# Designs tried in a protein design chat: VHH binders against p49116. Part 48

Target 1, 238 residues: p49116
Amino acid sequence: EGPLLSDTHVTFKLTMPSPMPEYLNVHYICESASRLLFLSMHWARSIPAFQALGQDCNTSLVRACWNELFTLGLAQCAQVMSLSTILAAIVNHLQNSIQEDKLSGDRIKQVMEHIWKLQEFCNSMAKLDIDGYEYAYLKAIVLFSPDHPGLTSTSQIEKFQEKAQMELQDYVQKTYSEDTYRLARILVRLPALRLMSSNITEELFFTGLIGNVSIDSIIPYILKMETAEYNGQITGAS

## First folded at step 20 (VHH)

Design pb63
Fold by OpenDDE, look of step 22:
Structure pb63 (fold): chain B 238 residues (1-238), chain A 119 residues (1-119)
Amino acid sequence: as target 1 above (238 residues)
Amino acid sequence: EVQLVESGGGLVQPGGSLRLSCAASGFRFEDYGMYWVRQAPGKGLEWVSYISWDSKYTLYPDSVKGRFTISRDNAKNTLYLQMNSLRPEDTAVYYCATHWLGSSPEDLRGQGTLVTVSS
């Protein structure tokens, strides 16, 4: 059996709305976040092993890990997104819109702590200087996590995760042979992703979903959508 | 100031077709994904279509998939919704929106256009 990931899966290019406005409004932030979300999910779709799990299992996996994938995407694309600026803008918007009758003090604290965790995570990844291959494998490890509740084909998912881990190990040993502990150092960052609330992430980056729409509810449709844009990115057309 | 103006609504018989248009201004239209949403009497807002900023991908709920087609002309700052095989349950006020994640829905859509499907 061939490798889990190919060089095509290493490409992860986010295109931002241009130019960046002087004032980062909610519209800009939501569009940017949406693009990243779609890119992340389409990336998952492009993996043959992911396709092999079937539609129902695929949907369940992405529902379970979309926040982690999204967060890894934020870290990976932090520079092109000017993530620090976006987060600062989010904080400002939050402060301006805080209604004591709508948000409890505890909720405000939770949201602020989440933003802090997100910043710290992205900063930590930047300090480690994670490359595109490592991000691809980390995302694969996160995607093929068998420990989420309600999953089917858990044995197969676990095999794919192990394969991702092995390929990452081989890559790190080959590319960073002088850094004996690099693999361990990057893997120990993954638990931080599980501490982040998907609900808060959705609130911060995807505020004001129309009607009863949620990221959870839209995921099946995203996974079924025609994705000419992403295919172009994989082929290097963009 | 963001402005969206919907048009093309009207009365149509079941099985009929309509084409909605949305004229956009006040923002860089070509940089943003656009949406059509609708609100039926006594119901909440629901999205019915999405198109990416570059038109490379579109999204439909199962309720309209195969019947509705979203498109856009960035040069004209215009969004379109071709609606075929209309059903009574499609009766609603239709709005275009700059994104489905709006913090203030009223700021992200126009006044809407009424579509009535009735025999």
Scores: ipSAE 0.691, ipTM 0.855, lowest interface PAE 0.7, mean pLDDT 89

Design pb91
Fold by OpenDDE, second read of step 21:
Structure pb91 (fold): chain B 238 residues (1-238), chain A 121 residues (1-121)
Amino acid sequence: as target 1 above (238 residues)
Amino acid sequence: EVQLVESGGGLVQPGGSLRLSCAASGFRFEDYGMYWVRQAPGKGLEWVSYISWDSKYTLYPDSVKGRFTISRDNAKNTLYLQMNSLRPEDTAVYYCATHWTSGFPEGMDVRGQGTLVTVSS
């Protein structure tokens, strides 16, 4: 069979609301995050291997890894999003909440640590200068993770993950032949994704998404989302 | 000031159709995804449709999928909801909305006064 990913899966263009407001409000943040989330899920949908797993398995996979996919997306789109500014705005909002005694000390700590982890992860990815192909394969590796509980077709998922890993390896070897340990440096960043709480991510970025509906609950609908044919590419949202 | 004004509601028989409109002002409408939500008597808010800023994507819950169609005209700052094959359970006040949040200090609940849709024989 053909490769897991094609060049069409490498394109990952996030369009931000423009212009950026002087003060980043929750509305701007939520819109930006929503766009990224939808882009990520539509990216997944565009992968033939993902389609082959069926609706139920697809839903389960995305439910399990949406936070990781989203975080990789944040890293990949950090510059376009002005992620540091967004995170600073979130922190400022949190500070206001703290002053109003709306959060427990423990919760504040958890949320702040989560923000720190997000920032550090994105910074680390930037330092590695991860390119679009590498991000695509990393997202595929994360997407096709067989070790989540409750998954069906784990053997097939594992095969797809292996294929993603192999293709990444081949790409890195070809593109960065002078850097023998680049693959290892890239892959070693993946564990950091699983240290991040999906609940906190949702609270920070998606509090305004479709009301009080959880990301988990809307994932099946997002995966069935209707698309309008404008540019012929699902991921190339120009 | 952000303002949303819904219209188009009314009384309709089961199987009938209505088209709702929402006039938006006070923000860059073309930059934001928009929602229709509804609240039935004695029930909480329920989202019934979403449309992305560029109309490229639309989202529906199973309860209205195939019956409702959301659309927008960014040049007119207007959101639409075409409702076909209406059912009694669709009876509710319908609101257009942007993102609303409860977790941030500056919580947002941006919606209009709503428009009442009553489906009854």
Scores: ipSAE 0.646, ipTM 0.839, lowest interface PAE 0.9, mean pLDDT 89

Design pb92
Fold by OpenDDE, look of step 22:
Structure pb92 (fold): chain B 238 residues (1-238), chain A 121 residues (1-121)
Amino acid sequence: as target 1 above (238 residues)
Amino acid sequence: EVQLVESGGGLVQPGGSLRLSCAASGFRFEDYGMYWVRQAPGKGLEWVSYISWDSKYTLYPDSVKGRFTISRDNAKNTLYLQMNSLRPEDTAVYYCATHWGDYSLGEFDYRGQGTLVTVSS
């Protein structure tokens, strides 16, 4: 059988567009978010256990947890992304809508609270100084959650989640032996992910992703993205 | 200012082939994923292909998979769409596009004027 995750699953490198523009526009933000989303989902599909669940089941899992995976990715890549700057830019863009009275007061409140939750979550993770292994296992725990409605093979999913939890526990005990309660402190952050709205996340980061197509509808395609060989040469005939 | 200019459209018989091109300017083309989208008469806008910024990944809907091929030349700031085995249902205005949309519930138009592809016997 072997472990659920290997060292290859610990690597999570996000490449940002370079250079960062002086003014972060919707174009830049959407591209950055798309890269993170694709990276997160491709990370998931690289896990043998994920593949073993079959296409229908693993698609359902990602549909259920993409927001949580994405949020963990934001936290993990917060520095590389300059997340604080991105969030500030999003707020500034929203201010224009507010001034033009395009949003209801209730909606404004919801969106602003969501941004606050995202920032607080990422800050909390930074304070805990979560390392790459811990993030990998946390993402696995979130991915293999059996408590989402409509899932098949829930028993197998649960086994994978348990394996992720056990491996995380072993890692923390080995690496942070002097901190007896580190595992508990890390795990208690996971509930915060469930309080975040996937709809609002989608609106904030993915408004321009393939037109008006929802993340939910595009997930099967993202998981099936094909690796292309590109040598800089254009072939084809008109 | 983002500018996209499509070309290569025309009239073709069923089973025929066309190659579309898109010249991009006004942004760092090599840093952004690109799309081809199309709008058929009386229908909404639909995407038909995606290519990542580094050309590592491509994406197709089932409707065009195996028939269409997206590619890009970052050195030339140009996006391409090779369309083979064309069908009447592929008749549409084709647009080169990148990320678009506004947080203000509006949409930016990060696509060109489009190029018309007509598949008819």
Scores: ipSAE 0.559, ipTM 0.814, lowest interface PAE 1.0, mean pLDDT 89

Design pb96
Fold by OpenDDE, second read of step 21:
Structure pb96 (fold): chain B 238 residues (1-238), chain A 121 residues (1-121)
Amino acid sequence: as target 1 above (238 residues)
Amino acid sequence: EVQLVESGGGLVQPGGSLRLSCAASGFRFEDYGMYWVRQAPGKGLEWVSYISWDSKYTLYPDSVKGRFTISRDNAKNTLYLQMNSLRPEDTAVYYCATHWSTPLYGSEDSRGQGTLVTVSS
């Protein structure tokens, strides 16, 4: 069996609306997030091991981990997205809702904490200076998580996850040989992803998506997109 | 100010075709994915198609896949929906939409007034 990931899976190029406006409105934020979401899901589709699990299992996996994949994508694309600026803009927009008394105190707290967690996670990843290969393997580890409820083929999923972990380990050993504990430092960041609410992420970035369609409901259709279409997205080729 | 104006709706027989248009203004149309959604009488809002900002990929639910085709002309700031093999169950008000609004922040309407499509013998 060949490697789980190839160099083609390392490429993760997000194209932002250009030029970036001085004022980041909700429309810009949602479009940016939408592009990242599609890119993340198409990335998953491009993995042969993922394809081998079958459509039903694939759908279940992505439904379970899309928030984590998206968050890793945010971290990976933080610079090109100007993520800190986006998050600040979100907070500013939320202030309007707060002033208009549209949100409860508890809800405000939850949303603000979530935004904080997103920022902190991305900052932590930036501090670690995670490269494209490491992100690819981390995303694979997250994608092939066997511990989500309701999954089929859990044994195979686990094998793929292990393979991702092993390949990451080999890569880190080869590339960062002088940093003995780099792998551990990277992997220990993954639990933070599961502390983040997918619902709040969806509300912040995707509630207006396709006429307020849930991410959960749209995932099967995204995964069924034509190969030519998603290949263009992955490679960034025009 | 985002403005969307749908047109092209009307009465058509089952098996017939219609082409809807949506004129967009008030934002950089070429930078944003666009959607068609519909609302049948007494039913909720249903999405019927999506097209990316660069038209590189489109998305359809199974209910319309193979029958509907979404397209766009960025130079004209216009979104299109070609509807073929229309069925009575396609009867609805059709809207073009963006992902402009969220429940948490932003209350702006991201849809136009819609255009009525009636499929009936």
Scores: ipSAE 0.769, ipTM 0.892, lowest interface PAE 0.7, mean pLDDT 90

Design pb97
Fold by OpenDDE, look of step 22:
Structure pb97 (fold): chain B 238 residues (1-238), chain A 121 residues (1-121)
Amino acid sequence: as target 1 above (238 residues)
Amino acid sequence: EVQLVESGGGLVQPGGSLRLSCAASGFRFEDYGMYWVRQAPGKGLEWVSYISWDSKYTLYPDSVKGRFTISRDNAKNTLYLQMNSLRPEDTAVYYCATHWGSTFLSPEDSRGQGTLVTVSS
């Protein structure tokens, strides 16, 4: 059996809308977030082990961990995204757009705390100077988490997670041989992801989903998303 | 200011076809994923198609998959929706939209006035 991840899974390039506007409007923020979400999910479905689990299990896994994957993506792409600026803009938009009668003081506090947690997590990852391989393996560990409720094929998921962990360990040992505790320092960041609310993340970045559409409901469609070339669709003139 | 203008709607018989267009202005059209949404009488707003900013990916709900095709011409800042095999349940006002997540914007800022599609024998 080959490795869980290949070099192709290390590449995680987010393309931002260009140019960045002087004022980060909601359009820019939402498009950026959408791109990251799609990139994260397409990354997941590009993993052979993920495909081997079957459509139903794949969907269940992504539903369970999309927030964690998205957050890791934010951390990984923080510089390219100017994440601090985006988060500041979100705060400003929230302050201006949220009616006082719709949100309790407690809710506002929760949202602000969540934003703080996101920023702190990303800062912590930056301080650790996590590289592309390490991010790939961390995302795999998060993706193949067997401890989510309602999952099928949990034994196989666990095996994939273990494989991800082993490959990460081997990589860190090889690449950072003089840093004996680097693996431990990296792995202890993962619990922070579980403390973050998927609902609040969705509200911050994806509240404008049309109608009653939720990230949960759209995930199966994203995972089944086809390339325009494959569908024979034409872009451009006509 | 973001401006979206839909056109191409009309009356069509079941099994017929229509092609909708959306003229976009006031933003860098080629940088944004675009959507078609619709609202049937007495029903809520639902999405019917998505195309990514780079036109690499398209997305359809099961209700329209295989019948509707979204496309775009960035040079013309225009979004299209080819609708084939139309059904009475496709009757709705159709809107183009810039993205999901426009909760902080008025609906007028994220979609146009819409174009009415009526499928009836």
Scores: ipSAE 0.693, ipTM 0.857, lowest interface PAE 0.8, mean pLDDT 89

## First folded at step 22 (VHH)

Design qa10
Fold by OpenDDE, fold request of step 23:
Structure qa10 (fold): chain B 238 residues (1-238), chain A 119 residues (1-119)
Amino acid sequence: as target 1 above (238 residues)
Amino acid sequence: DVQLVESGGGLVQAGGSLRLSCAASGFRFSEYGMYWGRQAPGKGREWVSGISGDDSYTAYADSVEGRFTISRDNAKNTLYLQMNNLKPEDTALYYCATSEYSGRPEDYWGQGTQVTVSS
């Protein structure tokens, strides 16, 4: 078998909605997030190993890890997205809800902590100066995680994950030969992804656009959509 | 119009071999992953094996790993499944499918070919 990932999988270019409003409204945030989500899923779809697993397994994998993929995407695209500004806007919108007493104190805390975790994770990744190859492999490792409940063909998934890990290791060793512990520093960031709630992520980034439709329910449709179709199409996916 | 036509099924004794074929038409075959599934009586559809569009990667269900081999000929728009060391539990209607074509919510699959393995 050839490499799990090719150079074509390294490119990860997010196109933001245009024009950018002076005030980042909920719609702009949701649209931006949706584009990133679609880009992430279509990225997965472009991986031959992913194709080989079949639709059911593919859907299950993406359902299990979409939040992690999305978060890695946020980190990778933080600059082009102006992520800090987006998060600040989300906080501001949340404050309105707080003032209206729509959320419990505990829920507010959970949401704010989640936003903090997102920001910290992205900052940590920026601090590590993760490159496009490393992001691609990290996403692959996250995608081919065999430890999610309900998955079939876990042995095969594990093999793909191992291959991703090995290729990442080889890449880091080759590219950053003077930094002996770079791989370890990168990999130890992955657990932080699983500390983040997919439900809260969905609520923060997608509620304004999707409404009552869950990310879980639209994943099969996203995976089948043409790349050119996903812009502004999330509400029509179901 | 997408068409998938399976063939090669039949009756075989346990330990025997069969080779299934799936003729595909109506789409850019080489651009999409393909897979074999099966449905035994009284059971739901089960994924058996998959192969990437570019033929660079294959995957197998644990139940068939080491016994079945999936392959494809993109020039002929044909998918294959070599089944060795067949077992009675492999008895099922085998179908080929693709789920990556267009934006349709359902997978494309053929009518299936019956494989019966006697003990």
Scores: ipSAE 0.848, ipTM 0.926, lowest interface PAE 0.4, mean pLDDT 91
Fold by ESMFold2, look of step 22:
Structure qa10 (fold): chain B 238 residues (1-238), chain A 119 residues (1-119)
Amino acid sequence: as target 1 above (238 residues)
Amino acid sequence: DVQLVESGGGLVQAGGSLRLSCAASGFRFSEYGMYWGRQAPGKGREWVSGISGDDSYTAYADSVEGRFTISRDNAKNTLYLQMNNLKPEDTALYYCATSEYSGRPEDYWGQGTQVTVSS
């Protein structure tokens, strides 16, 4: 077996809807997030180890980790997405909802704390200057997580995760040999991903998704989508 | 349309070997992962082994690792399962499957080939 990831799995080019509207709206935010989601799913299914596990396992893995993959994608693409601007617009909208008494104070607090955690995560990744190879391996580590409930084939999934960890270690040691603690700093960021709420992510970024169907329910369809249709969803070929 | 036809099953003594084949048509075979599954009477379906489209990665259920070898011949659109050191617990209907990207959420499965391992 060759390496788990190759240079072709490092490319992660997000194309934004153009032009960016003067006033951000639900449509622009949802379209931007949808492109990132489809890019992340396309990336995952292109991995040979993922292909070898079979559709039932693939669906279970992605259902368990899609929010972590999406969050890593947000951090990786924060500049091209203008994520800080999107989050600021969401915060302003939430503040207006408080003034109109449309949402409970407890829910708004929970959502604001989540936004702060997301901003902190993205800022910490930017401060570490995480590169595209490192992001690809981090995504593979969260994708091949063997301890999610409902998984089968857990021994194979664990072996693939260990391979992703080994390859990340080798990459960091080779590429950043002068920074003895870089791997440890990177890995310490991962637990924050497990605490991010998929429910709140859907509320923040996917409220306008067609049918308002949960991301969990559409994952089997996304993973089996024709490649040409993927390209349309990722690039907004419209 | 996608079509998968399994062959090579039969009756074999414990400790023996069989090689299963799966002839594939109706899609670009080398682009997709392929798998073997099995189902014993009255039991649920069990994933047995899988292989990536470019054959760079294979995976096995714990119960068969070291005894079974999955392979593919992309020039002949054929998937194989070499089954060695067979045990009575391997008795099942074996079928191949593909993830072929057509917008369907489920895998395409063949009709299966029976493997029976006698004691």
Scores: ipSAE 0.617, ipTM 0.852, lowest interface PAE 1.4, mean pLDDT 86
Fold by OpenDDE, fold request of step 23:
Structure qa10 (fold): chain B 238 residues (1-238), chain A 119 residues (1-119)
Amino acid sequence: as target 1 above (238 residues)
Amino acid sequence: DVQLVESGGGLVQAGGSLRLSCAASGFRFSEYGMYWGRQAPGKGREWVSGISGDDSYTAYADSVEGRFTISRDNAKNTLYLQMNNLKPEDTALYYCATSEYSGRPEDYWGQGTQVTVSS
């Protein structure tokens, strides 16, 4: 078997909706998030090892890790997205809900903590100056995680994860030979992803577009979406 | 229209071998992952093995790992499954499928070929 990832998997270019409004409305935020989500899932679909696992397994994997993939995507695309501005806008929108007494004190705290965790994670990744290869491998490691409940073919998934880890290790050793502990510093960031609620992420970034439909329910459709359709969405004005 | 036609099934004794084929048409075969599944009597569909579009990666269910080999010939639009050391529990209707074909979230399945392994 060849490498798990190729140079084609390193490219991860997010195109933002244009123009950027002066005031970031819910639509802009949701559209931006949707594009990132689609990009992330289609990235996964482009991996031969992922293709080989079959639709049921693929769907299950993505359902299990979409929040982590999405979060890694946020970190990777933070500059292009103006993530800090987006998060600030989200907070502002939440303030309106707070003023209308639509949220409990506990819920407000949970949501604000989640936003804080997202920002901190992205900041930490920026501080580490993670490159495109490292992001690709990290996403692969997250994608091929065998420890999610209900997964089948866990042995195969584990093998692919190990391959991703090995390739990352080799890459870091080769590219950052003078930084002996870089791999460890990178990998220790992954647990933070598991602390983030997918439900809260969904609410913050996708409520304006999905309505009563869950990300979980649309994942199979996104995975089957034509590339042309996705490209049309990216290039389309919204 | 997507068409998948399986062949190569039959009756075989335990420990025997069979080679299944799946002829595909109606789509760009080499651009999509292909899969074998099976359905035993009284059981649901079970994923058996998969192969990437570019033939660079294969995957197997734990139950068939080491015994079955999936392969493809993109020039012939054909998927294969070499089954060795067959067991009675391998008895099932075997389906060829493509799940990367766009348009629907479900796999596209053929009619299947029956594999029966006797004790």
Scores: ipSAE 0.844, ipTM 0.925, lowest interface PAE 0.4, mean pLDDT 91
Fold by ESMFold2, look of step 26:
Structure qa10 (fold): chain B 238 residues (1-238), chain A 119 residues (1-119)
Amino acid sequence: as target 1 above (238 residues)
Amino acid sequence: DVQLVESGGGLVQAGGSLRLSCAASGFRFSEYGMYWGRQAPGKGREWVSGISGDDSYTAYADSVEGRFTISRDNAKNTLYLQMNNLKPEDTALYYCATSEYSGRPEDYWGQGTQVTVSS
């Protein structure tokens, strides 16, 4: 078998809704996040190894890792999205809620901690200057994770993850040969992704999603969407 | 209109071999993954093996790894499953399926071909 990923899997171009509103609102944030989600799902299903695992396995893998893929996408596209501006606006809104309504509760504290962790993750990736090839392999490692509960065929998934890890190692050693510790620095960032709450991600970025539907429930439909329909969702056209 | 037609099943003694075929039509075959599943009496459906559209990747259930080989001929729009060293527990209705992206939430699958392995 050939490489797990080809150059076509490295390209990851997010197009933002235009124009950016003077004051950020739920609709703009949700549309931007939706475009990233659909771009991430389209990327995942284009992987030959993913195609070989069948629908039940594909759905299970994506349900288990969509938040990790989305978070890697946020980090990769943070500049295009003006993510720091979006997060600052959300923080200001939450702080006003605390000031105006003293029932800030445990939930607001959880959300603020999550935002802080997300910002730290994105900053650490930017500091390391993670490139598009590295992001593609990190996404593959996250996608083919065999240790999520409820998975079947874990031996095949593990083999694909090990191949992604090997190819990332080879790429980093070839491209960054003078930086002996780069691979280790990259890999230690991955556990932080497992600490990201999919529930809070939905609250932050997907509150305007129609029907108050969890991302988990729509994954099977997104994965089976026609390519032309994906292009419409990625650009915001229906 | 996606259509999948399986063939090649039959009765075989344990240790024997069979080759299943799945003729596909109604979609761009080479662009989509294909897979085999099976359903034994009294059991749910079990994924057996899959192959990517460009045939660059294959995957197998642990129970058949090393004994079964999936392949495809994109020029003939045909999927194959070579089954070697068959065991009685391989007895099942075998069907092929595709992840064709036509807006349906489910895979397309055939009606199946019966494989019976006697001890």
Scores: ipSAE 0.596, ipTM 0.848, lowest interface PAE 1.6, mean pLDDT 85
Fold by ESMFold2, fold request of step 23:
Structure qa10 (fold): chain B 238 residues (1-238), chain A 119 residues (1-119)
Amino acid sequence: as target 1 above (238 residues)
Amino acid sequence: DVQLVESGGGLVQAGGSLRLSCAASGFRFSEYGMYWGRQAPGKGREWVSGISGDDSYTAYADSVEGRFTISRDNAKNTLYLQMNNLKPEDTALYYCATSEYSGRPEDYWGQGTQVTVSS
């Protein structure tokens, strides 16, 4: 059995809608996030170990972890996306909503806490200078998570997660041989991903794009989407 | 049209072996994962084993691990399941399936081949 990921799975190129508008709006943010989501789903679908688990398992895994994959994608692509600018625009919008009494105080608190956690995670990953190979293996580790309730085939999922962990360890030790604790520093960042709410991610990044349908509901369709249609969604069809 | 035709089922004594085949047509076979499922009388459908399009990865249900081997021949568009040390609880209709990317959420399924393991 070969490596879990090949070099084709390491490539992760996000193309932004161009040009970035002078004043960010909901449409630009939703289009940018949609491209990242489809890029992430296309990436997951292309992994041979993922293909071997079958449709029902694939859907269950992605439903359980899509927000973690998306969050890793945000961190990986933070500079290309100008993520700090996007988050600042969202914070400003939320502050205006408080002044205009458009959202409940509890909801605004939840959303602001989520934004803070997201920014902290992305900053921590940037400080570690995580490379594309490391991101690919971290995504595989979160994708093949056997601990989510309702999963079948958990022994096979665990086997693939352990393989991703082993290959990440081997890569880090070879590539960063002078940095004894790099693997440990990278892995301790993963628990922060489980604090991210998929509901709030949908509110922040996906308002209006999918007609108020939850991402959870469309995952089976996204995973089965024709490759040409993926390319259109990743690069924008208009 | 996607077509999947299973064969190789039959009656076998416990401890015996069978090899199932699935002839596939109507899609780019080597680009898609394939899997075997089974349905015992009065039971729901159970995923048995899967294999990646490029043949580099396989996965197995716990109940068959170590006894069954999935394989494929991409030159012949054929999926196989070698079933060893068969048990009466392996008695089921076995079918192959593919996740061809057609925009539909459902997989394509064959009609199945019956495997009966006598005690």
Scores: ipSAE 0.658, ipTM 0.867, lowest interface PAE 1.2, mean pLDDT 86

